VH-VL binders against q9h9l3. Designs and how they scored, part 402

Target 1, 176 residues: q9h9l3
Amino acid sequence: PRKMVAIDCEMVGTGPKGHVSSLARCSIVNYNGDVLYDEYILPPCHIVDYRTRWSGIRKQHMVNATPFKIARGQILKILTGKIVVGHAIHNDFKALQYFHPKSLTRDTSHIPPLNRKADCPENATMSLKHLTKKLLNRDIQVGKSGHSSVEDAQATMELYKLVEVEWEEHLARNPP
Short names: E, the ipSAE of ESMFold2; O, the ipSAE of OpenDDE; V2, 0.75 times the mean of E and O plus 0.25 times the DockQ between their complexes.

## First folded at step 21 (VH-VL)

Design Eg9 (framework fv_unasnemab; at its last look DockQ between E and O 0.75; V2 from the best seeds 0.84)
Fold by ESMFold2, look of step 21:
Structure Eg9 (fold): chain C 176 residues (1-176), chain A 122 residues (1-122), chain B 107 residues (1-107)
Amino acid sequence: as target 1 above (176 residues)
Amino acid sequence: EVQLVESGGGLVQPGRSLRLSCTASGFTFDYHYMDWVRQAPGKGLEWVAEIRNKFNSHTTYYADSVKGRFTISRDDSKSIVYLQMNSLRTEDTALYYCARDEFDSGYYFDYWGKGTTVTVSS
Amino acid sequence: DIQMTQSPSSVSASVGDRVTITCRASQGIRTYLNWYQQKPGKAPKLLIYDASDLQSGVPSRFSGSGSGTDFTLTISSLQPEDFASYFCQQTNSFPRTFGGGTKVEME
């Protein structure tokens, strides 16, 4: 079978007024939730807004962080040739400055059968937190310290598994 | 080029201890799981122990036959995995291989060392 | 522990022959089954992982199939360098366990 991994990223604000989202953490897990990669990443530009409430990123995390260029190379080596699962995954790829083949991309924020299982409108964009609570009976992103990208990547993989057979068959019939 | 070089084997009496080392090169060592596998003379392969990567807390696992006697550990700064073997028995006599464990699709040993021989005899 | 039963224990074959080796798990292991080749005095070499995925550099005459409990390694046309021992391994559960091996010998 084709290899499948899940990814989640956390971003900080760079550029004018901190409006640009730059990669500051990336976590990748295998099908069983084991962690293939989890590094803090130093953006190539000055950090204006750590966005800590959501990102969980603080100044101390950047002290020994992997420079973006090096981290990007490591991450892309893991992703190349694989089915990559994420939640609102276009934001993760944008932060990586990377295009992953659409045929190998799975976005749990845009899978109608997954929404249906959660008793949500099929065309709605549902949060990872909400889907995880409804379908896995788990609370993620708990507290005020920001998100854990490892926890989020693991939850994303578990959610995809709920619809994997149906959605893979759908995509085979409807190539992107 | 990925290389795994085992060392520390030898002839020892039952009840004694021995420490094996496996020196790794040519890959990002601290991202990989590492395993020990042994092969008694003229016999098949027996998995001995696994140590996971830094992202999975270096969690360790052991075969029942060695649990409590053997300890797997690693030094990521030196790219070395160790097998501390205490209370050795004659049935521990084998060629001991170090293996790199990939886990992106299932779990599989994609590179092996040449092994180091451990002989436990009175 | 998951017992892996590998058969046959040996095969006598000629260059060009199709060789099949089977491996049965004592309980379901999904696709978490690998195949290794071992030549005398050498370390094992990975051929197939995750039941059917061919390791880089392994010739396409090798193929793996199966899921659950029943798995097969096939060599479609045996070559002189393929005379060796072959081992299956499950990695679904701890402890990791190997089959007893199959020795492929010249007829």
Scores: ipSAE 0.819, ipTM 0.909, lowest interface PAE 0.9, mean pLDDT 94
Fold by OpenDDE, look of step 21:
Structure Eg9 (fold): chain C 176 residues (1-176), chain A 122 residues (1-122), chain B 107 residues (1-107)
Amino acid sequence: as target 1 above (176 residues)
Amino acid sequence: EVQLVESGGGLVQPGRSLRLSCTASGFTFDYHYMDWVRQAPGKGLEWVAEIRNKFNSHTTYYADSVKGRFTISRDDSKSIVYLQMNSLRTEDTALYYCARDEFDSGYYFDYWGKGTTVTVSS
Amino acid sequence: DIQMTQSPSSVSASVGDRVTITCRASQGIRTYLNWYQQKPGKAPKLLIYDASDLQSGVPSRFSGSGSGTDFTLTISSLQPEDFASYFCQQTNSFPRTFGGGTKVEME
């Protein structure tokens, strides 16, 4: 089904010592990889750690960032009713303070056929970077500039498409 | 309420230029792709051009019949999409519609303007 | 280019009739097929998108089906306001292309 979107979020550190992960960027792509949404998001709390090397987020990105509550509304509107694909997507939903129905969620970090295809243990949790390299022969998250949530969302969607038929059949037989 | 209002149509001679505008309201303009579709008198619909949103680098696509002559562009700050039409031909005579392109699940034109008429005649 | 062959070009029907319009693509377009209704002097109106999804506000008597190359728009029970032209559109690839249209007219 093409009524799928892939999501990837970048988080910054807030709270004491920056240990709280707060949403700072969210990217959503459609089945074909076209970007539906890509915004920097301003957390409600002071940013202590931008986690730039991973998140790619810099202070300058927060100057005109969309307030969290507004962004959340925009994102939820896009996700509603869709099959949402993500990698370790529980982190994204947690940052969004939103939980998508399990039956409409696809987590590429927990799809045994995907791991099998990548010659990885089926029950292992592999990184998006690794799976993308193995299965798509593409390098993502390269360099020191941090991750691109658009790139990661696109990769996630492409990975899922590799096992979509098999996995959807599996889920149909074993609904979550 | 979503609204699309085309303007800029008129009567011109072959070889001349026209610029059409479509003013959008009632939605987040810069999130959407925008398209132009035309309909010659008594004929069917013909897709003309598409311009994508800011997230997709405002990439543009054109029908072969207008490539090199027409340019689609947009001003997100004004919620306007344009169609610059150069070297107009008689076969360009049509009602030109502006359409919002939704692409969350497939690609489809869910809202259309009322159109603006372009007549190319010697 | 993907050619969309729409049939019939016209159909005469009565209120209450079941009307079926077919659209065939020259190559596979998956489900990237939309249906529009156009009444005289009016802009097209989206009816069905992604082959079978009903646009909000469109009566349930309209339905779409198909995938690949063959698609169908069905009006289960034609109403007076349904007399119009109908167009299919593929959005699988560029250029976007429309079918030639089907005029549903009163018998």
Scores: ipSAE 0.926, ipTM 0.953, lowest interface PAE 0.5, mean pLDDT 96
ESMFold2 (binder alone), look of step 21: mean pLDDT 93; pTM 0.950

Design Gg1 (framework fv_fezakinumab; at its last look DockQ between E and O 0.86; V2 from the best seeds 0.85)
Fold by ESMFold2, look of step 21:
Structure Gg1 (fold): chain C 176 residues (1-176), chain A 120 residues (1-120), chain B 111 residues (1-111)
Amino acid sequence: as target 1 above (176 residues)
Amino acid sequence: QVQLVQSGAEVKKPGASVKVSCKASGYTFTNYYMHWVRQAPGQGLEWVGWIDPDSGGTMYAQKFEGRVTMTRDTSISTAYMELSRLRSDDTAVYYCARGDYSYGYEFDLWGRGTLVTVSS
Amino acid sequence: QAVLTQPPSVSGAPGQRVTISCTGSSSNIGAGYDVYWYQQLPGTAPKLLIYDNSNRPSGVPDRFSGSKSGTSASLAITGLQAEDEADYYCQSYDISLEAWVFGGGTQLTVL
């Protein structure tokens, strides 16, 4: 079977009024939750809003951050050819300016069997925090210091493992 | 209605530049990538590049690096493609096409095309 | 040379089945990227015909079908009609080029 990784990114606000989401941190973990990549990333545009309450990104993190083009190259080398698991993962790929094959993409925000295990509506878009608390008995994104992309990537992988056998079999039976 | 409206035909001399516009209507301009695809007379489709109207980020086919520039103006929902140092083999119809960026990447909406003719 | 290879032409009589192949490589279709098909009627812009290998957008008749296997894809048209006479292009993404790539196109003639 194809190797699997989980990714989570944190974004800051760039562009007019800080409304554009630009990549400022990326974390990638393997199937066992070991960290393969965790870097702060300097966007190519001026940061207007660090969004620290949610992103956890502060000005000090940008001082030695890896420039976007370099970080993107490093990240894509890790993702290419792998099944990539994430939560609302298309926002992460958009921030990376990257296209990943649909057949190799797993989005824990929209897996009906996962929602069903959490006693949630099967077609709802559920937050990572709520799924993690319900199904793993863990609190993530705790406090007012913003999210940890390492913690979030690890949680995402563990959540996928709960439905991996069922969902991979479903996808094999229903190939696009 | 949902549509892409492109600027009119252009006739240019070799060495000049051309800027083609593509105005989106009937959908949220910043929710989709905008691709540019050209077609020389009697030939196939050739991808030129894309712009993300939300961020302004771009990606160009290697063949066009250094002489294509894609921009947008979100206040009027318009994407632009400028091709410089034109030569006769740049004569083509230039299409804009909206592309999804989520699970699927299909180009589900196309402009009618803009003919650019490069001749002496 | 196109990154994706299509036959330059195919033909069939009304009511027949025709198949248009699209051959890629390990850096595009073989890497797991989906295949999209476009129909271009004479003098018009391309129109999406098949997305995600096999799905039809609303308004495309079910006599059009797509499939993908290994490094190749196929478009099948059953119950061939005169209005199907057009050029057909496959498309995918190539990770090595970081580029969207089209086949060279196939001219379908209805006899």
Scores: ipSAE 0.754, ipTM 0.904, lowest interface PAE 1.3, mean pLDDT 93
Fold by OpenDDE, look of step 21:
Structure Gg1 (fold): chain C 176 residues (1-176), chain A 120 residues (1-120), chain B 111 residues (1-111)
Amino acid sequence: as target 1 above (176 residues)
Amino acid sequence: QVQLVQSGAEVKKPGASVKVSCKASGYTFTNYYMHWVRQAPGQGLEWVGWIDPDSGGTMYAQKFEGRVTMTRDTSISTAYMELSRLRSDDTAVYYCARGDYSYGYEFDLWGRGTLVTVSS
Amino acid sequence: QAVLTQPPSVSGAPGQRVTISCTGSSSNIGAGYDVYWYQQLPGTAPKLLIYDNSNRPSGVPDRFSGSKSGTSASLAITGLQAEDEADYYCQSYDISLEAWVFGGGTQLTVL
């Protein structure tokens, strides 16, 4: 079986009004939750809004941040050929300007059995925070210091593991 | 109606630049990538690159790196492809095509194409 | 020349079944990327025919079917009709090139 990793990215605001989401941190963990990658990333464009309250990113984190192109290369090397688990993962891939095979993608925001287990509507889009609290009895993204992409990636992987067997069987019978 | 409307045919001299426009309507412009694909007369389809209208981010085929520039104006839902240092083998119909990124990657909407002729 | 390999031409009589192959490699189809098919009628822009290997967009007859296995894909057309005469292109993504790639195209002639 293919190796599985979970990814979570933090974004900052760039562009004229800071409405563009640019990658500023990326964390990747393996099946066991071990950190494989965790880097601050320097966007190619000027940062207008650090979105610190949510992203946890501060100006000081960008001083020695890895340039986007370099970081992207490092990240892609890790992701290539693996089953990648994430929450609303299309945003991460978009920020990375990257296309991952759909068949090797697992988006915990679109797994009906996971929602069902959390007593949520199967077709609803639930937050990572909510699912983590409901199913893992763990609080993530607490406080005003911003998110921890490592914590979020680990939570995402643990959530997926709850439905992995069922979902993988479903996908095998119904390939995307 | 959901559609992509491209600018008219262009005739250019070698060494010149051409800028083709593609106006989107009927959908949220920033929710899809805009791809550019060209087709030389009697030849197959060749991917040129894509732009993310939301971020302005671009990715070009290696063949066109340094010679192609893709931009967008979100206020008018229009994507642009500029190709510089034109040569005869750049003669082709250039298509813009909408590509999903969240639910799929297919090019599900195409413009009618813009013929660019490069001749001395 | 094209990253994905298609036969240059195929032909069939009305009512017959024809297949168009699309051969890739470990860096595209074999890497797990889906295959897409496009139909291009003479003098027109390409039209999405098959997405995600085997799905048909609305308006595409069920006479058209797609499949993928290993590093290759195939488009099958049953009950061939005169209106099916066109060029057909397969498409995928190549991770080594970081590019969307097309087959060379197949000209389908209805005899």
Scores: ipSAE 0.929, ipTM 0.956, lowest interface PAE 0.5, mean pLDDT 96
ESMFold2 (binder alone), look of step 21: mean pLDDT 93; pTM 0.947

Design Gg10 (framework fv_fezakinumab; at its last look DockQ between E and O 0.87; V2 from the best seeds 0.84)
Fold by OpenDDE, look of step 21:
Structure Gg10 (fold): chain C 176 residues (1-176), chain A 120 residues (1-120), chain B 111 residues (1-111)
Amino acid sequence: as target 1 above (176 residues)
Amino acid sequence: QVQLVQSGAEVKKPGASVKVSCKASGYTFTNYYMHWVRQAPGQGLEWVGWIDPDSGGTFYAQKFEGRVTMTRDTSISTAYMELSRLRSDDTAVYYCARGDYSYGYEFDLWGRGTLVTVSS
Amino acid sequence: QAVLTQPPSVSGAPGQRVTISCTGSSSNIGAGYDVYWYQQLPGTAPKLLIYENSNRPSGVPDRFSGSKSGTSASLAITGLQAEDEADYYCQSYDISLEAWVFGGGTQLTVL
């Protein structure tokens, strides 16, 4: 069995109207929830909107932030060859300009058994916050101080662990 | 109709630049990456790079890094590929191709190609 | 030259079964990346034939099938028809190159 990591990224707004989502923080945890990576990342373009309420990113965090290209390299080294767990993970990969093998990707926003366990419609897209509350009885992303990507990554991993056996068996029987 | 319409054939001299356009229609332009692939006469397919029309982010094959520039105009759902310092071995049909990033990575929609001829 | 290796040509008679191999490495197919197949009829742009190893887009006959194992993939065409005469390309992603890569292409001739 391959090593498993969970990833969560925070994005800020760049571009003329701040509508472009640019990577500003990335957190990666292992199967046990230990932090493997947690860095603020400097986008290549000027930040127009820190989206602090959601991202938790502030201007001060960018002072010594790791340049995107460097951070990307560090992150990819961690992800390569791993089963990567995330929530709506395609956004994280997009922000990283990265393609992870689909067979090695686990998106907790698209796992019907997980939704079922949370008494949600299997084909619905539920938020990480909702699933975490329902299944782990834990509150994440509380307040207005913004998200913690470490906390979110840990929650994502814990959620996946709840359905890991069932889902991995499903994937094994239904390879892409 | 879902389609990609590319600009017409180009004839350039060595050292010049060429800019090929690819207009998307029938789908949400920003929901897919736009890849560029070229094919020299009688040769195989070669990936040049991609642009994310949503962010404007680009990623080029190492071979073309520093010589290719991909851009887009979302207002007209058009992607552009500019190749500079042209050489004779840049002579090829250049294709734009739509590629997903969320569901699948396949290039499921192709333009008809733009022939770029580089000759003295 | 091409990162993925294909036979330059294959041939078959109408009604026969032909297979086209696509050999990669540990940094692409072997790294878990899916294989895609494209058909290119003479004088036309490539067309998606198989996605994610074995799936057919709508409009693609079930005569076409794809498989993947280890570092290699294969395209099988059963009930070969004259209209199948074309070039076929496999495609995957190479993590070491950080690039989408194609096979060299296989010219299929229907005898």
Scores: ipSAE 0.925, ipTM 0.954, lowest interface PAE 0.5, mean pLDDT 96
Fold by ESMFold2, look of step 21:
Structure Gg10 (fold): chain C 176 residues (1-176), chain A 120 residues (1-120), chain B 111 residues (1-111)
Amino acid sequence: as target 1 above (176 residues)
Amino acid sequence: QVQLVQSGAEVKKPGASVKVSCKASGYTFTNYYMHWVRQAPGQGLEWVGWIDPDSGGTFYAQKFEGRVTMTRDTSISTAYMELSRLRSDDTAVYYCARGDYSYGYEFDLWGRGTLVTVSS
Amino acid sequence: QAVLTQPPSVSGAPGQRVTISCTGSSSNIGAGYDVYWYQQLPGTAPKLLIYENSNRPSGVPDRFSGSKSGTSASLAITGLQAEDEADYYCQSYDISLEAWVFGGGTQLTVL
């Protein structure tokens, strides 16, 4: 069976008026929640808005941050060939300029059995914070210091485990 | 009404540059990548690269690095591909194609193509 | 120099079944990347025919079907019609090249 990892990223604002989202942190955990990768990443463009309230990113984090191209290479080596779990994961892949096979991708924001377990509409898009509170009895993304991508990646893996057997069997029965 | 409208055919000499435009209509331009794909006469399809219209970020096939530049103008929903130092083997129809960056990576909408002919 | 290998041509009579193969490698189809198929009628742009190995976009008849196994894929066309005469391309993503890659194309002739 393929190894499984979970990923979460934090973005800062670049470009005119800080409207472009650029990768500034990436965390990857294994099946048990152990951290495989956690780096602050220096975007190739000037940071206009650190978005600290949500991103947790501050100027001091960028002083020794890994340049985007180098970090991307490190991250892609970890992700290639693995089942990758994330929440609204297309945003993380877009920030990485990375294309992962759909058959190896798991998005906890769009898993009907997970929504059903949370007593939510099966086809609704649900937030990570809401699902984690409802199903794991845990508060994440608390305080005024912004999100932790390690915490969020760990929560995402724990959520997937709640439905893993059912969902993996469903995907196996519905191959291309 | 969802469509990609490309600029007209071009004839160029070796060593010149060409800039092809692709105007999107009927959808939100910044929600999709724009890909460029070319087809030499009697030959198959070859991917050139993509641009993210939202960020302006680009990614080029290795073969075209240093010779291709992709840009966009979001105010008129238009993507551009410029190919420099043209050679005769750059003669091709150049297509723009819309691609998703989420879970499905299909090219679901194509322009009609722009013929670029490179000859002395 | 196509990264994915297709037969240059196939043919069939009206009403018959044809298949078009698409052979990749461990860095594309074999790495788990999906296969997409495009139909190109003479003098026109390619049109998406099959996505994610086996799914049909709205408006594509169910006589077109796709499959993937290992490092290869196949397009099947049943109930062959004259309007199916076209070039067919498979496509995938290659992680080693970090590029979209196409097959060399297959000319389908309806006899």
Scores: ipSAE 0.739, ipTM 0.893, lowest interface PAE 1.4, mean pLDDT 92
ESMFold2 (binder alone), look of step 21: mean pLDDT 93; pTM 0.940

Design Gg11 (framework fv_fezakinumab; at its last look DockQ between E and O 0.91; V2 from the best seeds 0.88)
Fold by OpenDDE, look of step 21:
Structure Gg11 (fold): chain C 176 residues (1-176), chain A 120 residues (1-120), chain B 111 residues (1-111)
Amino acid sequence: as target 1 above (176 residues)
Amino acid sequence: QVQLVQSGAEVKKPGASVKVSCKASGYTFTNYYMHWVRQAPGQGLEWVGWIDPDSGGTFYAQKFEGRVTMTRDTSISTAYMELSRLRSDDTAVYYCARGDYSYGYEFDLWGRGTLVTVSS
Amino acid sequence: QAVLTQPPSVSGAPGQRVTISCTGSSSNIGASYDVYWYQQLPGTAPKLLIYDNSNRPSGVPDRFSGSKSGTSASLAITGLQAEDEADYYCQSYDISLEAWVFGGGTQLTVL
């Protein structure tokens, strides 16, 4: 089987009114939760809204941040050829201006067995925080300091591991 | 009606620039990438690049980098492709095509194309 | 020239089955990227025919089918009809080029 990694990205607001979501941090962990990548990323456009409450990103983090183009190259090198696990992962790929093969993508926000295990409606979109609390008895994204993309990526991987066998079998029988 | 309406045919001289427009209607403009694909007379399809109407982010094929500029005006749901330093082999029908990014990548909606002729 | 390789032309009689191959490489189809197929009738824009290797959009007859294996894909047309005469293009994404790529196109002639 292919190697598996989990990814989580934090975005800041750019554009005239800060409504454009731009990549500002990316964390990638392996199957065991080891950090493979964790960098602050400098968007190509001026940051209007750091969205700190959610993103955890502050101005100081951008001082030595990795330029987007460089970071993107580093990230893509890690992701290429791997099964990539994420929560609402299409947002991460979009922020990376990247297309990952659908068959190698695992979105924990769209895994019915995971929701079922958490006693949630199978077709509902549950937050990472809720699923993590319910299934891992762990609190993430606590406080006002914003999210930790490393923590979120690790949680995402752990959640997926709970349903990995069942879901991989499902996908094998029902390729997208 | 869901459709992409492109600007009319263009005739340009070598070295000039051309800007083709693509107006989207019947769907949320910012929910899909807008791809540009061209087709030289009697030839196959060639991907030029895409723009994310939501962010304005662009990604061009290497062949066109430095010579193509894609923009959008969300207020009128219109995407633009400008190609500069035109040469004869840029003569082609240029298509805009809607592409998903969340649920699929297919180009499921196409404009009727804009013929750009480059000749001395 | 095209990153994906298609036969330049195929032909068949009405009612017959024809197949169009699309050969890629390890950096596109072989990299697990899906294959898409487009039909282009003479003088018209391309139309999505197959997405995600084998799925048909609404309005596409079930006599059109797609498959993918390894680094190659195939479009099959059964019960060939006169209106099927067109150019057909396969498409995928190439990770090495970071580009959407097309086949060279196949001209289907209905005899």
Scores: ipSAE 0.923, ipTM 0.954, lowest interface PAE 0.5, mean pLDDT 96
Fold by ESMFold2, look of step 21:
Structure Gg11 (fold): chain C 176 residues (1-176), chain A 120 residues (1-120), chain B 111 residues (1-111)
Amino acid sequence: as target 1 above (176 residues)
Amino acid sequence: QVQLVQSGAEVKKPGASVKVSCKASGYTFTNYYMHWVRQAPGQGLEWVGWIDPDSGGTFYAQKFEGRVTMTRDTSISTAYMELSRLRSDDTAVYYCARGDYSYGYEFDLWGRGTLVTVSS
Amino acid sequence: QAVLTQPPSVSGAPGQRVTISCTGSSSNIGASYDVYWYQQLPGTAPKLLIYDNSNRPSGVPDRFSGSKSGTSASLAITGLQAEDEADYYCQSYDISLEAWVFGGGTQLTVL
């Protein structure tokens, strides 16, 4: 049986006027929600905008942060060979400069059965906050002090479990 | 309408550098990675690396590390590949090819190629 | 020494079926990475023929089909036509090299 993990990342602004999104925190949880990885990550370029109200990243977090190349190596070792669940997960893979096998990728922002359970349009892109409130009766991303990537990864895994049997059967019948 | 237009053929001497351009039209340049692939005469395809036109980030095949530099100018939707310290075995057609990074990794759009000849 | 192994040539008569194999390893096709196929007519750029192992882009005839099993993939061409005479390349991603990798190419001759 193939192991499954969930990932969530927080980004800061780098490049001209801080418009480039660069990885500054990554959290990975297993199927049961146990934390396998949770590190602050130092981008290879100068940080222009910490984006703290969304990212939760502050200058102090960068003092002992793991350099991007090292963190990337650690993260890829965890992800390789696993089914990886995320929300709008292509943003996380792009920030990692990483190509994950399509057949091993699950994106909770684009699962029609999950939207249907939330009484949302099947083809809509739904936020993690809305799905979590609606289907798990839980508030995440509370306040303006930033998101918790551990909390978000755990919520993402719980959401996927709600549709896991149906969706895995769908994918088996409809390979890419 | 959707196309990649590459710069013309070049003849270089060993030890020189070459810079090949690839202009995108008919699609949003910053929404796709740009890959570079070369083909020596009578040989197969060899991946050189990619550039993310949005961030300017690059990733090179190990064989080309230290000799290749990929850049872009988003104001004119153009990607560039520069290869330095040229050798005779760098003689090849150099292609640019577009690839998505979300859920489709295929190279669905190719330039016509730029022949670079390294001749002593 | 191509990372993916293809036969150097195959041939068939018009109307026949041919297959082209593509053998990888546990770090590419065997790691669940998809296989892509490209057709290269003489003097032209490669053209996408098959994506995601078995899917055809618009405009590619259904006589081209792809499959993948284990660490290997196969391109099948049925109803061979003279226009099919070309070089064919398989491609995948290799996680250990962190590189896009191609087969050495297969020259298809239509007799």
Scores: ipSAE 0.807, ipTM 0.916, lowest interface PAE 0.9, mean pLDDT 93
ESMFold2 (binder alone), look of step 21: mean pLDDT 92; pTM 0.939

